# Designs tried in a protein design chat: VHH binders against q8cch2. Part 11

Target 1, 325 residues: q8cch2
Amino acid sequence: RFCGSLVSRTFSFHVSWRMEDPLFRLDLGWPKNSEYFTGATFCVAVDSLNGLVYVAQRGDNIPKVLVFSEDGYFLRAWNYTVDTPHGMFVSGTPFEQSVWITDVGSGPYGHTVKKYNSLGDLVQVLGTPGKKGTGLNPLQFDNPAELYVDDTGEMYIVDGDGGLNNRLVKLSQDFMILWLRGENGTGPAKFNIPHSVTLDAVGRVWVADRGNKRLQVFDKDTGEWLGAWDNCFTEEGPSAVRFTPDGKYLIVAQLNLSRLSVLLAPPSGSIGDCSVVSTIQLADQVLPHLLEVDRKTGAVYVAEIGAKQIQKYIPWHSRTPAFGA

## First folded at step 4 (VHH)

Design s02 (framework vhh_7ubx_2)
Fold by ESMFold2-Fast, scan of step 4:
Parts: C-alpha cells; sequence; structure tokens
Structure s02 (fold): chain B 325 residues (1-325), chain A 124 residues (1-124)
C-alpha cells in the first residue's frame, strides 16, 4: 500500500516559466468522497450528458468501478466481471450511455473489451475471457490497453499493453473488423505498447505509441499512416492522449516523469512537429496513467496509479466551459 | 528464489482421474493469478485454465466439464483436478505464474515463471 507514508496524496502543478497564463488549474473540491479510492486508480471516463465520472481501480476485495457525479459526490460502485481494468470510454446516444472497459492479464475476465450499461450490467464482451491471442475470427486480444468510440458507433482499440499484439483495430458498430494496422516494431505504423487512442476534429486517429516514445497518426476511414510526433518524447513515451473540446490542444501524460503536457494541435492537412505550450509537473511517484476530457466543460480527469487517486483540472479563468465559443 | 514445482502426474487408463499439484515458493503466492498449461509430444503449448488471486476460474471449452482448477493460499499450492481422462490428454502439464503490472516500467509481464512440469500419460 502507498497510502500517506511514502507518497503524498496532496499534489500541485507547476506552469513552465515561459507560460505566463496557465491553461488549467486543480479543482481542490473534487472529489467529495476520496475515501472510495482504495486501490490503484488506472482509468477514468466521463458521461458529459448525464454529469457522471467513472473510475476503475485495481485490488482484491474492493469495488472495481466507482461512479461519481461531476460535482464530486460518490453515487455507486460495481464489481461484476471486472478483474484487471486498464482503459475505459463512455459512448452511446443521449438517451442510452454505456461504459466500455478494457480488462488485461490472464485473470478470468482478462484479455477482453466489455460494455456495461449505466447500472453496471454487462451487455457485450469482445475477446475470449481469460485467454490471450492474436486471432481475428473471433477477434482476440493480448492485454487491450484502451478504446475510443466515435459518434457513429465505430470503435478504435489499441491492443498490446505489454502483450505480443501491437496493433490498432477499427470495428464497426456491429463489431466487424473494418481495418487493422500494426505489428511489433519501430517503423511507420508499427507499435511497441500502443497505450492510448483518440480522434481529432478532422478525422485522424492518434495513438500513444508508448514504448517507441511517440504519437502516431492515421486516417480514420482507411487506416493510412499520416505521420508521427517523437520530438516531445525523447525522455519518456506518452501513456495517454486526448484533445480539448475546441480541438486547439492535445493533453498528454508521461507516466514515469509524473508529468502532463499540453501540446498545440496541428492544422488541418498537416502533422508537423510537436510543440509543448504548457506543462503540469506532478509530485514524484504520482504516475499519471490515463486521462479523459469532459467534452462539455473541458475539465481534465487524470488517473494517478501511484497516488491512488483521480485529480480534476478545470480550464483557467472559467466559470462556464472555457473552450469553444 | 522464485520456484514452481508440479507433482501428481503418472500413467492412467482412459476414463481415469488425476489430481495435479503445483507448490509455489519465493513470492507472495496469494497476489498472483496462476495458470495450468500442457504440451503434448510434437505440439505447441496449450492453455488449460487460469485462477485469479481472488479465486475466480476460467477454463478452455474443450476441458471445461472435466478439469477443475483450484488453489490453497495457506499452503501456497495450485491444483488441477482431472476427470474422464482421454488419450489426447497425454502431455507434460506445467503451472505458470501470471504477471503483475509493473508500475515503474509501465509493463505487464505475462507468465514470467513456470515449473518443469509433470508427465500425464493416458493409455492402456
Amino acid sequence: as target 1 above (325 residues)
Amino acid sequence: QVQLVESGGGLVQPGGSLRLSCAASGFTFSRYAMTWVRQAPGKGPEWIATISSGGDTFRDDSTKGRFTISRDNAKNTLYLQMTSLKPEDTALYYCAREGIYDYVSGTYPLSDVRGPGTQVTVSS
């Protein structure tokens, strides 16, 4: 356990001296019920429409999925069919939101990507529970790291958090493979620990290729490789990537540096090089793992596996959503 | 020193039963998921069953009704109860320790320790 004695649970951020107007600040009032963070908190997902924040944590004899309001109040928890959570994403229609959770390792529910309704009922399983594999019919996983679900219901899965699969898979709403890219390697469209996946506003898929210390970019419709950014990641690869709702910035975590970076988004039609516009340096051993952006408010929720907590960052100067017109 | 040592194999007639044991030492057994794997002559390794640290079990569909995985954390021992054995169950059976996520390296080491195995032969 790292509760209190060796790792501080109170953390701050530092804006680089070249950035005079900080973009984000820590919400000290969130959550209201931090006592429920009894395990290592690996991922977070946001239901912006219903004002819910989902947190998944690891540990024996503890609730695996916690549900909070966006105001920080604990609402409920569930444990069913979740063994070793890694990544999660909220998707669905305005009237029916669902939570997807990737489950890793060879426990009974491992090597799966599972869909739950808002009450925690299991409604879909992808992969073979407890059995890793490379197969495509049926689709198998080896430690699936994260997923992203488009507004059309098409989904993007990165498979290979320390497993032998190092690939990006696109599925239709009916879970048919539309395209697949990747194998282990350092070349274009090859991965080493693809850890996080997201979409930008102009139809590009961004993958945190953590072991290769870069972000890679693909066309969402064809899977064509469009470029990569490695110049910001010479010390440590990105563990998480998300865009702000206005599309102006990327937010990236570098786990072993205990650091969050805000990067300038590339213009339409080019990838260019990475530019860091702001940095949030967390205390040593906080270990930011995965993060999520509230698409309505622009708030950033960070899952910190070393600190065993979720921290909420809100746009600076905002009393309403800071991003967008 | 991390070690796994299997026992309980032997020669059995078709339709017979065997109970395999795997004795673990050198690590906190209760924290790890544990797996049974077999390898038949001239074939690759085949996954049989996994049991989580909490006791939940998963089995291959072909053996689901015949093989039961269990553990005793007080004795640091993993078990495989085999019933209705068939000639095609003839193989070297070994246990393996599943990995735990390494926070420092950011990797998940899979099945990083295995035992030398115990031979099961099903024939007349």
Scores: ipSAE 0.000, ipTM 0.126, lowest interface PAE 18.9, mean pLDDT 83

Design s03 (framework vhh_7ubx_2)
Fold by ESMFold2-Fast, scan of step 4:
Structure s03 (fold): chain B 325 residues (1-325), chain A 124 residues (1-124)
Amino acid sequence: as target 1 above (325 residues)
Amino acid sequence: QVQLVESGGGLVQPGGSLRLSCAASGFTFSRYAMTWVRQAPGKGPEWIATISSGGDTWRDDSTKGRFTISRDNAKNTLYLQMTSLKPEDTALYYCAREGIYDYVSGTYPLSDVRGPGTQVTVSS
């Protein structure tokens, strides 16, 4: 909020082609302070309880982590202990929310998964800062791409944004390895650039296996491979995956196609085939990378590395279901 | 208890330079974004520059290239370096701590703490 610059409003050259669709519409009024997007915006995370949106961007001498209100106002930023952010996730109790950031740089904070409190203080570091590796005791990373933390505090990390590990790691709340799956390959439970990870409402872990052009699915408790979806991704692999709060849909980004797809969630006990319900085609140079869904409102925030912006999509009318009058 | 105190203002000729300081006490200075604002008599407050807790800066386009904001967390001090001063830069300059979003009321204040200001007068 700037008392002398209240009328400074401009859209970037890169905007969504679609202002509305059957399920979602672009919030043209968000953010209020787009001037803070001074670097390539790689990831976004939402604190639904406190109405905060976290954004991480890359560049020298710019704020690497930005905090906005859900209404689009810039609140604060921090830069310390963040080198090259890639993915982020907000987790915690109502009394203690934290933001986790994966860092994929050759700098002093790279090859780590780091936990920050709401003030931007570093609380926990996983991995060895500045040193890539394959080790499990202590756990090491090689370009960790994203993480997801469930309501129990258990963590799911995909490690392989161009690195050599190509694995999915499940950690307990106390950061002990509970199970690990993956190595470089095309077979079941093997990955080529595992780029995004999320959990559904029925205990399945979904991984965007970007280089293999598929989503892979695992049992959250055992790590058992349950199946894969490749029929929706013949032209381009998924870079991001999230479920809507009602559990009815998946939202997937395909970076080089500048496209978002809304997919029908599979029935319980079966993986089924991928079914596209709706698509949002963005301009060619927007390049949606990672995205997040507000679990309270159903709003979808998309980090667009080509456009250097975050766009907010909101469900039509009531919170659930957004589909239908 | 929480306090901001500005210093370094004064009378300068057009084209001159000044460095303003803002001493902070009563809070963890390094955790907050800090802002410089100016207000001329009979006008509303005008934002000049903000520096994040991490040291990244943003400046208003009208003063960009002439004014530089910086901080020294070891000294709990915020600075504004002003160059190529113009008569229209004449104002009371004050530092402010960025407001924290009030989740109860749903409002975002411009700033939650400000100093009393230091007067800058640019005239021949």
Scores: ipSAE 0.000, ipTM 0.112, lowest interface PAE 21.5, mean pLDDT 83

Design s04 (framework vhh_7ubx_2)
Fold by ESMFold2-Fast, scan of step 4:
Structure s04 (fold): chain B 325 residues (1-325), chain A 124 residues (1-124)
Amino acid sequence: as target 1 above (325 residues)
Amino acid sequence: QVQLVESGGGLVQPGGSLRLSCAASGFTFSRYAMTWVRQAPGKGPEWIAVISSGGDTMRDDSTKGRFTISRDNAKNTLYLQMTSLKPEDTALYYCAREGIYDYVSGTYPLSDVRGPGTQVTVSS
């Protein structure tokens, strides 16, 4: 054991850039109210239209969902029917935005994917609260990890974070199963801890197949397997995946390496091999888990479970900082 | 009408090479991911490689340095190039079309259509 003065558990930050010109910089001024991060911060979602950032954290007797402005000010919190949050996604019309939360574990609201309005009122529940399962009518979950909702309202859910289902589910706007892929395994369209899901600009679904140390890619309309990337993940699998708004890059987290990677997006038609453009190396105890990209600004928000914080990275052209349409 | 037929197997000495072919008919071959699977005597089926409709590939780690999967959509044909063959590669090799999700079992099958296979025997 260590003997002597009290050991500090504060994290030191350092960045290692492999690209000559950096793509992102840390916003040291975000958030303004970090005192509200009282638990382990597992996920983050962005309402780009209203400039809101939703954060979910775990812990007993604390608010589970925090709402911040894009400028970093704390606005409100709620926790009514949220037990053990894992993933989040903001969707909706310009008139009415909603936040979806995946809830895991053995608590009374676990094994669900739940929709909340902007005030924290529960408006939809998928799954059976407190009961894991494999069933399809009604659809059941076993530790649902994350979801993505496209502009049509169609949903993509990965189930799950250490559960037995290991599947990708596509739902219609009215929550009917359109297609379903996956079971536990290493072969094509099989998963081990499908942890994160996103869409690209050309109709492909990307899944972070964390336990198999790869990304897998599917056609959004059919669920057809289109390819996989494993060459960037030999040390550890991806925990999170998102595209930049211009579609040029993917941003991936590798949790136990405390690392973020920026990958070159493949052209339409082929998946090819993974190419790393840039990396952000965080301190060993930070542990980036899930992340979200602001579709309007290109800002990247990273949920760091070890550091118990959200960090914001903003786009930076090395010589000409620019914002705009 | 949907059919897959493998060819190119046979007896080969250790260190040798073989090229397997799989001729597809009765469906739009270019629209499907295709897989090579092998089954040795007394063992379950093991996947070797998969190739997407667009030509992207994934291979099992135990064989990926020696085996290459490819396709020719104009000829409706799938290939497996095997090099540096070992006695442990002795198996029935068959091609398979990407499985259709089975709502009854709640699983995605390894394949929904497979060929009868071509035998590969690595021995002196």
Scores: ipSAE 0.071, ipTM 0.575, lowest interface PAE 6.7, mean pLDDT 85

Design s05 (framework vhh_7ubx_2)
Fold by ESMFold2-Fast, scan of step 4:
Structure s05 (fold): chain B 325 residues (1-325), chain A 124 residues (1-124)
Amino acid sequence: as target 1 above (325 residues)
Amino acid sequence: QVQLVESGGGLVQPGGSLRLSCAASGFTFSRYAMTWVRQAPGKGPEWIAAISSGGDTYRDDSTKGRFTISRDNAKNTLYLQMTSLKPEDTALYYCAREGIYDYVSGTYPLSDVRGPGTQVTVSS
């Protein structure tokens, strides 16, 4: 309905190609209890083992964290020690899943990466609550944007969302710095608003270097820069990046274009250029910010700050989103 | 001793071409990402191109299409092929090894080694 003067020519997609089998479809029936989205929804995380979807939202006098079932039913909410949530990730053992939240406010809980149990109890704090900084001993943050925790408990944190820091930090399971990359800049391994971080199936760390309009790739063990993709992001940088569970595709959000793209994963040993497999154009006011992929089902949950909602996309083919007939 | 030595610079006319080389010694060259950086008179350093240990390249938009970075790991040598040179390309060109996190010092240098550079002058 309302478009800016500078908008993509949406109808160009109708004449350039057709797809016989789409990779994903919107679940119009999810969630069942959208009335709980009372604030701007910034991030989403999935507990695939227990079928839970965590949503964090911003706003005064509202619950900051909402818990839904994978079928879309509201279960509970909490807001203990959460000020301004930005990114979120679920990790843990089959017996005890935990949720990590990055907090970017300058309030009493801000500039931290915090771990909560499934009940919403705070069990770990990284950073100094309410105090931004560049220090490494103790590790400080300035608007930490997102984190990823692998199955070993090693953590990858991008810091930050418009702060003084522009870095990727790897921590051991005991929260010791193993390696660190980055400063403000446009060159390799430099960042401008590193906004999202994920791992692929072959030991590479992918960072959405949003302000530089690119994805950057690093070796997970050494932090060595392996390459970058900018050819898919000439109009707008990526705000979110995740891999499908089979490792075949990346799913990327471009916030101000209100667009989601499915990209072909590069083979082991080469980064090459970005290749777009599929694109979903949303209305201009939707503003997809961060997203998460259910490792069990392949469902994609998208946090949309402008629309104040989470949308769920289901793989077109059950179990694998790869080739159709 | 870790060392980088550039060569191949000189005076060239606008529209001309040059190939710069950077000879690496004292470290396992094939394990590091390498970059080319230039510094024009009265300007700060400007990043030009990068190449990963695996050979993937990334170039600054201002020189994309005119400059190509490559490496020969068997010869421990980094190259910059420059075409369609402009007077604005006049600068000292140096190669650099990308920094790595030093767990002992707790620091992460952006570029831990660079060469002395080779001068490129584009003039008629």
Scores: ipSAE 0.079, ipTM 0.589, lowest interface PAE 6.8, mean pLDDT 85

Design s06 (framework vhh_7ubx_2)
Fold by ESMFold2-Fast, scan of step 4:
Structure s06 (fold): chain B 325 residues (1-325), chain A 124 residues (1-124)
Amino acid sequence: as target 1 above (325 residues)
Amino acid sequence: QVQLVESGGGLVQPGGSLRLSCAASGFTFSRYSMTWVRQAPGKGPEWIATISSGGDTMRDDSTKGRFTISRDNAKNTLYLQMTSLKPEDTALYYCAREGIYDYVSGTYPLSDVRGPGTQVTVSS
């Protein structure tokens, strides 16, 4: 909502342009049509195959899902069957890409993870619309925060952005539970506001355990706890986590610090301790919430709920090589 | 066939040290995260430490300065080194294998295997 408590005092014109990261630079020319950011921008997802950037925003009587080209031009928008978007992810085959959106609203579409085709048509609903719950048969959600979909169609969902559930759920391509981890707590494989989820190149699932001020790592096939990083998050927990396409770095957001950090990816084997390569300090109250990395170009898109905008960061050197997969 | 057996407990003076062992059999020990838990009389179970298959550890903040978890995969053995023991450390100490989602039953066991425990008594 554009009125009320989500007011930003942030300097809104090309935030932090004077503080360029050694690995990334802000694209001052993206987007071309920022006038469509009429609400609080909560999440972003990238269709690298078709050069599309999806944005979800919150607000009354506004289009909730926006579609831009990778060059920043507004293409289309929709608001069908979306109450309160939180996280989103683009997945599918080269012939049919889809957008998954987590919905944390108290309205008729809330507490769900929903799949839309490229035109905005609803094609799948997980959870019970409008009803929060802890049940596993059928699977229920309570404020599902984010998801990641592997190229195999297997899904990883973190459920509990302030809800009763504090868990990581793995689903098959047919939406059967393969394994799950988590309950509220500070011990290993326990969470407090699991907020973001991603996969690395060597079969590990990374969860931003925001309330516990750490990242936790799991084996993708078994759900076995592999390790955690807390030494980089003593002031505030991570709200978002993604890997660069070459697998060398993690990009994480710390929402209330208005900060992005580039972290060194751990080698195979142990998880060890977190190492910071660089930081991007954004203007006060920008509030970076969730982010996405373009798997083809390496560009980083950041959803800033306080600034009510998406910003694009481009690698200084070159695009990551892409293949047809 | 899957079994965990703890040893090394006993009576120790305040300020003393003990090393607990947990012998694992019937499964591929090196592939599982392993945990130490304690339970004092009349109290619920308290998590102490976990070690991953790769050797990464997480320890309870109240004891991590005095307790160290380690493993020897060649011997299928989990260890807990305890130093500067206090009367409040008196408890039954047991090891547990991390639970895995049971796809067939549709439930997630929090722990699928635990040992019978070894008693630690800290008294003068």
Scores: ipSAE 0.514, ipTM 0.798, lowest interface PAE 2.5, mean pLDDT 87

Design s07 (framework vhh_7ubx_2)
Fold by ESMFold2-Fast, scan of step 4:
Structure s07 (fold): chain B 325 residues (1-325), chain A 124 residues (1-124)
Amino acid sequence: as target 1 above (325 residues)
Amino acid sequence: QVQLVESGGGLVQPGGSLRLSCAASGFTFSRYGMTWVRQAPGKGPEWIAYISSGGDTMRDDSTKGRFTISRDNAKNTLYLQMTSLKPEDTALYYCAREGIYDYVSGTYPLSDVRGPGTQVTVSS
């Protein structure tokens, strides 16, 4: 086996990892089939159980959803019932994984949050295809930006990537509204382009409130506003937010700065101020949009709309056991 | 009955300071987020500051350097410390309790209960 990187300070039988050291390295060998990135790559999602990476891209007369192995090989593509993809999330049981896609814009499938099986067959539609709206019965969307599905099947959706709603919606496994927060504004629980949503390990919902240059935090059970971080985003708001599998760090993207930042996760019971652990500066034209973390490996996949690619970052010499083991 | 009562307003010179208090009763104060809102004559309501049940705060950018929100859960009291007051800060100041999801309106209001307000007048 290779021992080059392992003979550094990070050889972990005798050397503890320091917080100032780079946490992630670019995998220069991923993907193997970049020729399939024929459009602007807007989002990425990971099926960690089956070692699959889903990519959605925009463009006319091209396949909208691409499926790669975790080793970077192109496996298949599908295009039906996807118009303008924005966000993606993989969720399901060990027996059946599903892909959720938010669909935006003026196309016939827009203003929806759709569930697909692993073959690309449409299983569920939330919203009214091709019709934007603010209605709650039935639930309507206006440019839904992203979603997160927890292990119970409860869903958290941020709606609107430039739309009117500017809201965070929690749904039950049966797609009933459990609580809803938000309207356009700068105050607490108000949003301007809620762009990304994720959960932490202690029952908090984190929203990238991109237009307001902050992250906002909510109690997952009640929807109570718990705090916000703005001190790391004075130059530009976050477009994406995800936690590392161990819950120690957040990874955020700032699109126009072409920057990824690794932030220290706050302890239970306090939000406090944002602390930057490390930064990955990309070339000016790359434009990182949304990202996903492999919950099993800790690998970070970044959808880069300017560069028309997905990049994979791997933990630097991580000795952490596989997620959940 | 859920009740909020503000106090501490009054006439103050420009550059002066005031501390507003809001006494809460009829609910478990420590479990709710709280906010301060002001309304000047002929204007709509403007939120000033919010504090979560856990003590994390958010303040309006226009007043952030001059106003501080805090709470004392043992006294069931919310505070707003105002410094470097300006004539444009003249308004009726209300405290409010964070709302819960309302299935009838389909919304999650920032506040479901408000106090009667305390008048702040900044003039020479």
Scores: ipSAE 0.006, ipTM 0.444, lowest interface PAE 9.8, mean pLDDT 85

Design s08 (framework vhh_7ubx_2)
Fold by ESMFold2-Fast, scan of step 4:
Structure s08 (fold): chain B 325 residues (1-325), chain A 124 residues (1-124)
Amino acid sequence: as target 1 above (325 residues)
Amino acid sequence: QVQLVESGGGLVQPGGSLRLSCAASGFTFSRYAMTWVRQAPGKGPEWIATISSYGDTMRDDSTKGRFTISRDNAKNTLYLQMTSLKPEDTALYYCAREGIYDYVSGTYPLSDVRGPGTQVTVSS
């Protein structure tokens, strides 16, 4: 039997779990140049190595892609060959980082996944510009929602932000299809608006199956369905999913609820049920759409389409130097 | 040779229960997601449930309150526990292994190997 003891004042774990709310704090000082958010901000990507934050926004006669420093200063912008951006991801070598952008809608550059260098020059196009399709040779898209690029250069693309394909595609570094999962439906490995895709630390691909109100999990090498989480999403499906750099937590967004949740990552060999660690309730109509985690700092950047802004959340115990050094 | 063999079907009265088994051989059973599918006379195949290599399950909404999928990796066997059976559950029940991506057709089928099935007849 145990009689009980006083809990440690410096230790949050005790007989009954207690944790600080929230694990992350809003950086009120970021960005410095919010006046450049002139359209609905749909996605954000981070170049952790060079301290750059890429933002894509929608609107006519405005710059579509904005580049900020990690300290929040506007650096540059471009819009050439960007029509209706939806998702974005930064990838590359330490010597050259590039940004990938998914492009949706009926415009001349829609239904594509495009790679740009840091100056905004177009260097690769996947899909057929302006033409939606289901074809695999060449690979076609119908409203591609997001992508994730592994350190190996292998790519994971979810194709179905309201389109007909509802699929997850894995490509090699040379853009060959390695495996593909999905069609419209509610069964295992079937999707309804696969909206966000990411990898965990143990070789699993996580997809925000937004219309089906769940996350689905796949083996990255085979595409084998490993499991799903739906118990945290009974009110609304996840629009975005990312892991913290230490692999301990998932961060998910629920768009219409204006909510971010921090979920406990499952161990290797198990998916189990979803466990909420912390929740950040945003103001009504902020509408968090997609988000990105800085792999170096753990900072979370959230693209908020209703509020027309990017917000930066930093881990509770992180402190930026007073001089930004 | 990759093979799946179902057993446990038969005639059962409405409200009764049956446990179906599927014996797998010729592949590493524990590494594949496994599925139960049924097909009634004159109808197309209907998905019932899937269980992953991790033991996670997904079930069709119309039967999930009455049917439970499980597996025993040590015995290379898949199970379907059926309760509160109705005449509408009369069908050929077969198990299937998770499909392999087919580059030519551009599809990833839920099953690439299936057994011959076991007949379930629910009747007074």
Scores: ipSAE 0.590, ipTM 0.825, lowest interface PAE 2.0, mean pLDDT 87

Design s09 (framework vhh_7ubx_2)
Fold by ESMFold2-Fast, scan of step 4:
Structure s09 (fold): chain B 325 residues (1-325), chain A 124 residues (1-124)
Amino acid sequence: as target 1 above (325 residues)
Amino acid sequence: QVQLVESGGGLVQPGGSLRLSCAASGFTFSRYTMTWVRQAPGKGPEWIATISSGGDTMRDDSTKGRFTISRDNAKNTLYLQMTSLKPEDTALYYCAREGIYDYVSGTYPLSDVRGPGTQVTVSS
């Protein structure tokens, strides 16, 4: 007796098995008002609900925060209580969006994570303005690099960009510490310049551990270390990390290599090894620093400190109104 | 109740190999990240390798070409396979379960529970 069962197999029409296949294209029509990029552009955040793109730049006597429409038009700027911006994130309800900005260095507003309304009015300050520290009650920072706020209002902050803390902090919606990981080092849950932080679709926190040339992954509820990826970063660590809205890919930047990469997201349960799906090599002077993904469109906005600009990359199957709508 | 017990240490010649075992009891072993640490005479503890609940590993660069961490969740056992042993590998080797956040100190300790260790001596 010979009984057999045929195992059903699904073949993907997706091109994720090929390295360097084009997944994104540069939007040559964005922005319309590049003349407002008068300083070094360090970070970008997207309000997908209202179609707004926030940009923060450094420099004296220039507007620190710029607001553009998603189609590239300059709308407004503000400078209120922003000194040396580093990272930013838009969060809120469908009815009210706010922008969070990390502020670094020795200036009067440095070593803080601050919440602003859409007009640039200061709503909340975390940290002590102008004073670096390691303290937890109250929570202090030493050059906080970036934050991510989930839809529940829980916050993930990496501290910092060249500071001494080298830690990941999770806060409740009411700004109480829920868990904290990290100190300077190369072992698991230790960091050297934790530079960017994001969440995946299955409850994991991803940190760009830039100085250690790796991404590290943590359980969002416990802070437990789940794994790390270093095999894609042998030449230089990641400066930025974000997931595409469908959760299938990570977008990372490697600043001094002027490179962007699209990585395949791991399945639930294991982190495994890093797999590169596509790479974008930029000119050497561009220096991509931090980036943001539009949750609605999948567009990727890249803050380029060397080129002093923001570039917009569109998913291959998407279009801008100027080119395909 | 929560216990970790190491075994497999001993005297070995330079260039030799040893496999260390760590038997876990009193907790759901498969749900925890586990670590191997060593402490040489007169030195502080040195991290060797970590393995996550999902089987992902991280190893110290100085030993990762010679040491491999693994786990058997069905046997509640953690392993460290050591090859090409050198005199400088002489130390007490202990396993540890991932530490919990301590709000007062503001730190995650390397471990919240560790075993008594197993002695490895690399000598002629």
Scores: ipSAE 0.403, ipTM 0.748, lowest interface PAE 3.2, mean pLDDT 86

